# VH-VL binders against Putative metal-binding protein TM_0123: the designs that were tried, part 13

Target 1, 252 residues: Putative metal-binding protein TM_0123, of Thermotoga maritima (q9wxx7)
Amino acid sequence: NFGKTIVTTINPYYLIVSQLLGDTASVKLLVPPGANPHLFSLKPSDAKTLEEADLIVANGLGLEPYLEKYREKTVFVSDFIPALLLIDDNPHIWLDPFFLKYYIVPGLYQVLIEKFPEKQSEIKQKAEEIVSGLDTVIRDSFKALLPYTGKTVVMAHPSFTYFFKEFGLELITLSSGHEHSTSFSTIKEILRKKEQIVALFREPQQPAEILSSLEKELRMKSFVLDPLGVNGEKTIVELLRKNLSVIQEALK
Key: E = the ipSAE of ESMFold2; O = the ipSAE of OpenDDE; V2 = 0.75 times the mean of E and O plus 0.25 times the DockQ between their complexes.

## First folded at step 5 (VH-VL; framework fv_guselkumab)

Design C1 (from A4 with heavy chain S54D Y57F; at its last look DockQ between E and O 0.39; V2 from the best seeds 0.00; counts 0 for: pae O 8.0 > 2)
Fold by OpenDDE, look of step 5:
Structure C1 (fold): chain C 252 residues (1-252), chain A 120 residues (1-120), chain B 111 residues (1-111)
Amino acid sequence: as target 1 above (252 residues)
Amino acid sequence: EVQLVQSGAEVKKPGESLKISCKGSGYSFTNYWIGWVRQMPGKGLEWMGIIDPDDSFTRYSPSFQGQVTISADKSISTAYLQWSSLKASDTAMYYCARLGEYSYDYFDYWGQGTLVTVSS
Amino acid sequence: QSVLTQPPSVSGAPGQRVTISCTGSSSNIGAGYDVHWYQQLPGTAPKLLIYGNSNRPSGVPDRFSGSKSGTSASLAITGLQSEDEADYYCGTWDSSLSAYVFGGGTKLTVL
């Protein structure tokens, strides 16, 4: 251990950074996986954690408005991604395995080897392992979702927008945030596309009843996708695979 | 100024048909949904249903599904609520209201109401 | 027996603060749907008072405020005035019923 402390804002980045660094440095997670990052506010203890951090790994795209004070020691993962690929400033970039493979993991690799040049070979190896895992996720996702190209999925929150887009599916979301109701225009759209809808999803933090109306209307059962890894996932690849499994189950 | 003007009070007998109207003005009629709300004498508000005047897409409350028909004529910026056969229990004040821009699940402007009295 | 539960009546003296509660469930307020409030003066049509939990339309005084927490919402009226005497209704979407629902209404009396 080099006596450095890295703080990650959300669990997906904790998983990646921890895997890249191993015992090289202390890695801390700021927002617990079960919490809503969009509604997170700093406690005094959190502020202290951030102040003491040598590096903060954050998402960006407005997900962490509380990090302005710490901008100089903060790396925003979203900065690794070409702006043209971002959709309406949707912050959920960590759920796209392509973003992870081509931008996020390589970006983090570059940042970390600069801080830990003595561990460059080890970090490189771990990065390659992550990318290898992502390749398998991408392949399996294509295979699983290819038959549903052009079809529509409905989700309570737009967390998987990038994911479904990459694999040729349309995502209709009930709301852009957790504190807003679904517009009737959205409901109308869903009903008009009823025959194209192949799955319904919500997040663990949302009540099951949030999709009850649609379940009844569409005669479909909803499933739970986990954008943050609330069940103790050990790697980002594991998190993606678990969600893929749920998607596959939903599409049966 | 946004206004919803409803047709006048109705006195009917059981079994008769009825169609009441709600005319919108002061805004683009097809850009906003219209809803109908019932209020029985001395009672609270009851959501009946909504319509998109642009394409006449309609949703009803389960309690009113099949009991009434909501329609619209966008050429004259008018929404309608009608019964094929009135019952005494249909006696109530009926309000039309415009759905707002935010989330489309609240009523930002209301008509003055149409009192419907059904008695033998 | 409305889906949303309101007290049948509340009262206050001029200048006082009164609150009207709106209690829902996990299928409506608890599901994250916005709560709206309407004021109905005696013999008149309802008027939008609060939309989106806490927003005031133009013309509504700032002494009216709305809040939401958990499965319930609340309307607060400060500096109570005689003209505030009216019926107040909360409303929201219910996912279980697939319908918009109103509270039973609260009659506010200014003493």
Scores: ipSAE 0.015, ipTM 0.545, lowest interface PAE 8.0, mean pLDDT 92
Fold by ESMFold2, look of step 5:
Structure C1 (fold): chain C 252 residues (1-252), chain A 120 residues (1-120), chain B 111 residues (1-111)
Amino acid sequence: as target 1 above (252 residues)
Amino acid sequence: EVQLVQSGAEVKKPGESLKISCKGSGYSFTNYWIGWVRQMPGKGLEWMGIIDPDDSFTRYSPSFQGQVTISADKSISTAYLQWSSLKASDTAMYYCARLGEYSYDYFDYWGQGTLVTVSS
Amino acid sequence: QSVLTQPPSVSGAPGQRVTISCTGSSSNIGAGYDVHWYQQLPGTAPKLLIYGNSNRPSGVPDRFSGSKSGTSASLAITGLQSEDEADYYCGTWDSSLSAYVFGGGTKLTVL
């Protein structure tokens, strides 16, 4: 088993696959946690890493356009998610603890036991440990967020769209491009709803001042939610729990 | 068909008030926001602010907050830019522009401009 | 001092290709906001050339094209004509200011 290399594109999948496999295989991360995966471009050394991989674990939903050449050895985690549950092809599926529990961890488990059938019981035990931790995240998130059902949070980037939807909060995001409303209309909505807005969030990959005008206008400070785990988190559950603690702090 | 027609050139003295207009036609006026842009002689474009004429929600550039008032009268499809006390430094060309219908922040149709000259 | 930086001038001979850059920051172009381009012919109002980084409105010749990468955008003009001599402005949203911003403008001279 020492001869196989699994490449994961982003840190959340690195954490999950590393937990599932332990020392069974070499697990590598392509996009460092501090880098923006939406802007990532391959270096020559990255291309070599992908060519040497026995399996590539990727997100899908447009996050890795550079993987078309490598499709034959790539598993896209988004293929595990029922299409009806996806929102506007938003790629941030790994931040939804229900997606992790019901689709992502089980899907990766099945892929990995096909690669390592002699390790099936060990991988199964690790998958059960992850799911058990996710159950506690789900319960704690319901407890923390249920009082805020129908309230609004604002984020500079739509990374937590699935998370907040699962727990009954409305999300307004400021990112542009294929935005369904203008930035002017978004500011109007925010100001009209200011008494319903309970938190502002930014991400480590963004400048600290990204929300400074809104912070002043709403008289609220922003908090940092980390979609990728820049602070050395060891497990996906630890990442989700740190984000939940930040959300709880922002809510008081 | 879409047109933004602005009021004519103005020559004013410092301290005088002024209200210039921008009349929209050929489209549903209240469905589109109207922005105002200043261009000082020989200089570039500066966004001053914007209004939703449906309910008069307004936003100002920080550089212009408190310096001008943006308003609209939707019954006559007209947006306004006004000063309570002009300064010589207000001498510029002023454009109104319509915020486009796509989910982007761009101005798709522009008025012809109103030259405001403020001199002693 | 503009939030979006453009070269003050660009020149090219008739029939040539030129590009005009628009350099922003992580608070605007780098935050994913689209870049739009406006043409101002001498003595006239600005008009929209490019919206949403690369889309041409009806009536804009296909020799005008736009692109965006990272924190920068570019307007390309091919087959230069004397009628293209104008000022060109980029514009986008800046999240940290909660404001629309224009570049400083680029004067195109057709030699």
Scores: ipSAE 0.509, ipTM 0.818, lowest interface PAE 2.5, mean pLDDT 91
ESMFold2 (binder alone), look of step 5: mean pLDDT 94; pTM 0.955

Design C2 (from C1 with light chain S27R A31Y; at its last look DockQ between E and O 0.49; V2 from the best seeds 0.00; counts 0 for: pae O 6.9 > 2)
Fold by ESMFold2, look of step 5:
Structure C2 (fold): chain C 252 residues (1-252), chain A 120 residues (1-120), chain B 111 residues (1-111)
Amino acid sequence: as target 1 above (252 residues)
Amino acid sequence: EVQLVQSGAEVKKPGESLKISCKGSGYSFTNYWIGWVRQMPGKGLEWMGIIDPDDSFTRYSPSFQGQVTISADKSISTAYLQWSSLKASDTAMYYCARLGEYSYDYFDYWGQGTLVTVSS
Amino acid sequence: QSVLTQPPSVSGAPGQRVTISCTGSSRNIGYGYDVHWYQQLPGTAPKLLIYGNSNRPSGVPDRFSGSKSGTSASLAITGLQSEDEADYYCGTWDSSLSAYVFGGGTKLTVL
């Protein structure tokens, strides 16, 4: 390896950068997949890791406020996404397979070949493998979700906003400091639309009972979507495919 | 000026019915939800439930579901809390409170309270 | 027991700084819901003191401040004055109950 250390803030970028680089560099993950990245704060050991990094790969869009003093060595993945495509500063861009294919993977590829120019051919091959897998995810997602166009999904957290928008479903969420509705009004909206609700989702980072009242009121079981990959997924494509399988199970 | 004015203190016997009121003024009554909060003597605050007075959508705390009825008459800018059969354990101060405007879950204005005493 | 835990009492001398904690769980504060604070002076209705973790409504002195971290929130009062003697309650949304919850309350005594 070339003695370089790349620090990624969340697991999806850890997976992508690790796939692109293989053994080329040491790749580290800052926020464990089971932790809530919106609530993460640095420990002294984390600060040392960031100080020693040669490059930091971060999401942006408010997800890593602790990186302000490290900006000179940080790439914010959100900078690769055209601003017009972003929704209300929602940071969950890594769950959109179109963003991954057209902006995130290509953008990270360019950053990494500048860092490791002698590995350009290997990194290019790995990028092509990721994009090929993403094409399959996109096609399978269209097939699975087309019958539910215009239906509503409820999530405790707005992690899959971009994903469901891409595939024609409405998403109602119960959380976020970026909401413009009270929790009371959100519950009212959900109950008034209950005939249109086809699934409830929660995340591994949340308590299992986070939707208990809504499950009872809607007579629906919630399912777990994993935005970060807590079950040892080895690739971003594997993560997306496991989430698609959960969505398909919830919709049957 | 936003005001929530509640009906006066009540002295009741177990088994009697009761309906207390909360009149809002100084704002558009139907644009804000009204919650009800119980405070037993010497104890803390307990959220009982809430109503959207525009269409009477109501939501109750699990602890109070089926124990009280929350309603509103938007034509007179008034919300209500009522019991069909009071118990001695209903002795408490009852507040109405308005849900705040800015997409936060907080109560920005409170009524003066209605003391309900239930005794033989 | 309340869903949100507060110390039953706290005391301080005039001019001192005191803090009042509000401890919840991953269902509420730890999930990321905002924490609000209410002041109840003796014999009066509660009054909004802090909303959205740290925002002061008009008329609340800047010696009152709020913060949130992890599953807990804190109300700090600096320059303690005799008029601050009151009960203080935190409140937040609890997602699993789909309900609003208050802390058990803290009696502040100014010595």
Scores: ipSAE 0.471, ipTM 0.805, lowest interface PAE 2.8, mean pLDDT 91
Fold by OpenDDE, look of step 5:
Structure C2 (fold): chain C 252 residues (1-252), chain A 120 residues (1-120), chain B 111 residues (1-111)
Amino acid sequence: as target 1 above (252 residues)
Amino acid sequence: EVQLVQSGAEVKKPGESLKISCKGSGYSFTNYWIGWVRQMPGKGLEWMGIIDPDDSFTRYSPSFQGQVTISADKSISTAYLQWSSLKASDTAMYYCARLGEYSYDYFDYWGQGTLVTVSS
Amino acid sequence: QSVLTQPPSVSGAPGQRVTISCTGSSRNIGYGYDVHWYQQLPGTAPKLLIYGNSNRPSGVPDRFSGSKSGTSASLAITGLQSEDEADYYCGTWDSSLSAYVFGGGTKLTVL
């Protein structure tokens, strides 16, 4: 251990950075996976954690407005991704295995080897392992979703927007999970595309009854996708695979 | 000026059919949804349903599904609420209202109301 | 038995501050849907009073204010005037019902 402390804002990046660094540095997670990162506010202890951090790994795209004070020591993962590939203000980039493979993991690799040049070889090896895992996720996702190309999925929150887009499916979201939600037009769209809808999803943080009316109308059972890893997942690949498994089950 | 003008009061008997109207003016009628709200005597507001006048897409409250029909004629900027067979319990004030632009989940303009009285 | 719960009545003297609560659940207010308020003067149609939790339409005095927290919303009226005597309704979207829902209404009496 080099006596450095890395703070990650959300759990997916904690999983990646922890795997890349191992025991090279102390890695801390700021937002617990069970919490809503969009609604997260700093406690005094959180502020202290950020103040003492040598490096902060954050998402960007407006997910962490509280990091303005710490911008100089913050790396925003979203900066690794070409702007052209981003959709509106959707920050959920960590759920796209292509983003992870081609931009996020390589970007973090570069940042971390500069910080820890003595561990470049080890970090490189771990990065390759992650990418290898992502390759399998991409492959399996294609196989699973290919038959449903052009179909539509519905979920309460737009966390998997990039994911489904990559694999040729349309995602309709009911709300951002925050204020200013458009309800009637979305419902209209869902009902008009009823025959194209192949799955219905919610997140762990949402109540079970959140999709009850749609379940009834569509005669579909909803499933739970986990964007942050609330069940103790140890790697980003594991998190993606668990979600893929749920998607596969939903599509049966 | 945005206005919703509803048809006049109705006095009906049980079993009779009824169709009341709501005419919009002062805005593009097809760009805004129209909703109907019931208020029984001395009671609160009840959301009945909504319609998109552009394509006549409708959605009803579960409590009113199958009980009433909401329709629209965009050629004359008019929305309708109708019953095939009235009941005494249908006695109420009925309001039409326009859905606002913001998130489409509030009513920014209201008609003056149509009183429907159903009695034998 | 409204999805949104309001006190049936509140009262205040002229010049006072009164608040009307609107209690929902995780399926509506707590989910993040905006709360709107309507004023219905005696013998008249409802009027939009507050939209988007705290926004006032044109013509609504700044004495009226709205707020939302958790699963509840609140309408506050400062400098109460006799003309404020009316019924007040909160409304919002409910995700479980996929429908708009009103509160039961609150009768405000100015003493």
Scores: ipSAE 0.018, ipTM 0.567, lowest interface PAE 6.9, mean pLDDT 92
ESMFold2 (binder alone), look of step 5: mean pLDDT 93; pTM 0.952

Design C3 (from A14 with light chain S27R A31Y S95T; at its last look DockQ between E and O 0.01; V2 from the best seeds 0.00; counts 0 for: pae E 3.2 > 2, placed apart)
Fold by ESMFold2, look of step 5:
Structure C3 (fold): chain C 252 residues (1-252), chain A 120 residues (1-120), chain B 111 residues (1-111)
Amino acid sequence: as target 1 above (252 residues)
Amino acid sequence: EVQLVQSGAEVKKPGESLKISCKGSGYSFTNYWIGWVRQMPGKGLEWMGIIDPDDSFTRYSPSFQGQVTISADKSISTAYLQWSSLKASDTAMYYCARLGEYSYDYFDYWGQGTLVTVSS
Amino acid sequence: QSVLTQPPSVSGAPGQRVTISCTGSSRNIGYGYDVHWYQQLPGTAPKLLIYGNSNRPSGVPDRFSGSKSGTSASLAITGLQSEDEADYYCQSYDTSLSGYVFGGGTKLTVL
């Protein structure tokens, strides 16, 4: 521990930074994994945590408006992603295993070795371990999802937009993350495509009944995909693998 | 000038059918969804359902599914609410209302209401 | 048992400030859906008062204002006038029901 404190805003970055650094620094998490990061607001104790941080690792793409004051010590992970690859500024970049492999893990590696140059070889080894695990997630995801290419999944929130696009599934969401569309136009689309819908997903940050009307109408049970890791996952790879297992269960 | 004009008050007996109307004027009728709202005597507003008059796509509140039929005739800019068999508990004021232009899911203009009384 | 909860009644003297609450859940307001408000004067149809949480349509005085936070919304009326005596309803969208929901209504009495 070099006496440095790294604050991460959401659990996926807590998992990555903790694995990269081991005991090199104190790593803290700002938004609990069960909380909705889109609705999070600072308490006084959170402001103290941010003031004392030597580095803040944040998502960007509008997820942390409260960080403007702390910008000089903040790294926004979204800045590592080529802009052309982003879809409508959807902030859920950490669920795309290709973004993790090619941009996020390498970008965080570079930031952290600048802070801890004496630990470069150790951090590099940890980054290689994460990337190796991501390769297995990518391979297993292609294998599991190939039979469903061109099929449609429905979610209440667009958290897995990048993931399903990478693996050839269409995603319809009940929320665009904004309140700018007529809610019934989305319901009309879902009902007109019902023969193509293979799964419904909700998230732990949502009420269990959030899809009850659609479950009844489509005669389908919804399953839980966890964008943030509420069940004590210790690595980002473990989080992604648990989500893949849920997807496989839903598609049976 | 946007107006929604509803058909007049109705006095009916239990078991009778009824179809009430809501005529839109002063705007492009097929560009805006129409909702129906019930208000029982001395009680609050209850959303019953909604229709896109362009293609007649309809959605019902769970409380009203199977109890009423919402329809529209876009050739005469008119939406309808109908019962196949009225009950005394259907006694209420019924409003049609236009969904606001594109986004936010609110009702911007309301009809004057149609009082339906169902009694012996 | 309305999905959105409002106090049944509220009162204030002329010139005073009154607030009316609208409490939902993570299925509706807390999910991020807007709250809209309607005024219903005695014997009349409802009228749009506030849309999109805080926007006033043309003709609504600026003494009416709305706000939303978390799972709740609030309508504030300042400079209370006798003509404000009415029923007030909040409305939103509920994802689990796939439908619109109204609050139970609040009767405002101007003393």
Scores: ipSAE 0.404, ipTM 0.747, lowest interface PAE 3.2, mean pLDDT 91
Fold by OpenDDE, look of step 5:
Structure C3 (fold): chain C 252 residues (1-252), chain A 120 residues (1-120), chain B 111 residues (1-111)
Amino acid sequence: as target 1 above (252 residues)
Amino acid sequence: EVQLVQSGAEVKKPGESLKISCKGSGYSFTNYWIGWVRQMPGKGLEWMGIIDPDDSFTRYSPSFQGQVTISADKSISTAYLQWSSLKASDTAMYYCARLGEYSYDYFDYWGQGTLVTVSS
Amino acid sequence: QSVLTQPPSVSGAPGQRVTISCTGSSRNIGYGYDVHWYQQLPGTAPKLLIYGNSNRPSGVPDRFSGSKSGTSASLAITGLQSEDEADYYCQSYDTSLSGYVFGGGTKLTVL
């Protein structure tokens, strides 16, 4: 341990940075996986944690408005992604395995080897392992979703926007924010596309009844996708695979 | 260097069976899908199907479903396209191609093509 | 008939700019699927020219550029050279077919 402290804002980045660094540095997670990062507010203890951090790894795209004071020591992983690939500033970039493979993991690699040059070889090896895992996730996801290309998925929240788009499915979300109200126009669209809807999803942080009306209307069962890893996932790849498994189950 | 090398030209009669090959090199063969594309004489490109060499999972174009069989032998980094009974209308150039590096919606490397001529 | 529509032929003199259109529908290009382009020189296999609407693979000159808008895409070639004489194909994905689709191809003649 080099006596450095890295703070990650959300669990997916904690998983990645922890895997990359091992015991090279202390890695701390700011927002617990079970909490809603969009609604997160700093406690005094959180502020102290951020002030004492040598590096903060954050998402960007407006997910962490509380980091303005700490911008100088903050790396926003969204900056690793070409702007043209971002959709309406949707912050949920960590759920796209392509983003992880081509931009986020390589970007974090560069940042971390600069900070820990003595551990470059180890960090590189870990990065390659992560990428290798991501490759399998990408392949399996493509295989699983290929038959449903052009079909429609409905979610309460747009957390998997990049994921489903990447693999050729349309995603309709009930709300763009975290409100539990759905616009009439969205409902109309869902009903119009009723026959091409193949799955319904919500997140663990959302109430189960959020999709009750749609379940009834569409005669479909909803499933839970976990954008943050609330069940003790050890790696980002594991998190993605668990979600893929749920998606596969939903599509049966 | 990534390369796809296809088997040589074939001259066949209607009713005969045929299996042509596509060997990949210069990359990990099982990490990339392989597709087959038909080009009839003087015509455009037609997607036929794809295969994951790792587990031989296949998908076919509706137009070619049941008309051909796509397979792979990952032990020798080779993909195959075969017919049980050729027709004159199968006369065409056939290309194998690797799915892209950055997405699975394009083909980044192509074989040189195998010309199949079917005539009585 | 191809799902994506291209002009059968285009021509230009050396040094000129030519464009090849690729017209799709709401089921493919208009759905949001990327458009890719291939160059096929006479007697050769297709070669990837543009991927992801506007990206050039290594080795492809910057004279070639791609764009997409609405239900159509376009390949532009500036500084036309004799070696550019070839067939050009656009390619995308179609929701109805759940598969890859090619344009009919465009023969480019350099005058």
Scores: ipSAE 0.399, ipTM 0.783, lowest interface PAE 1.6, mean pLDDT 94
ESMFold2 (binder alone), look of step 5: mean pLDDT 93; pTM 0.953

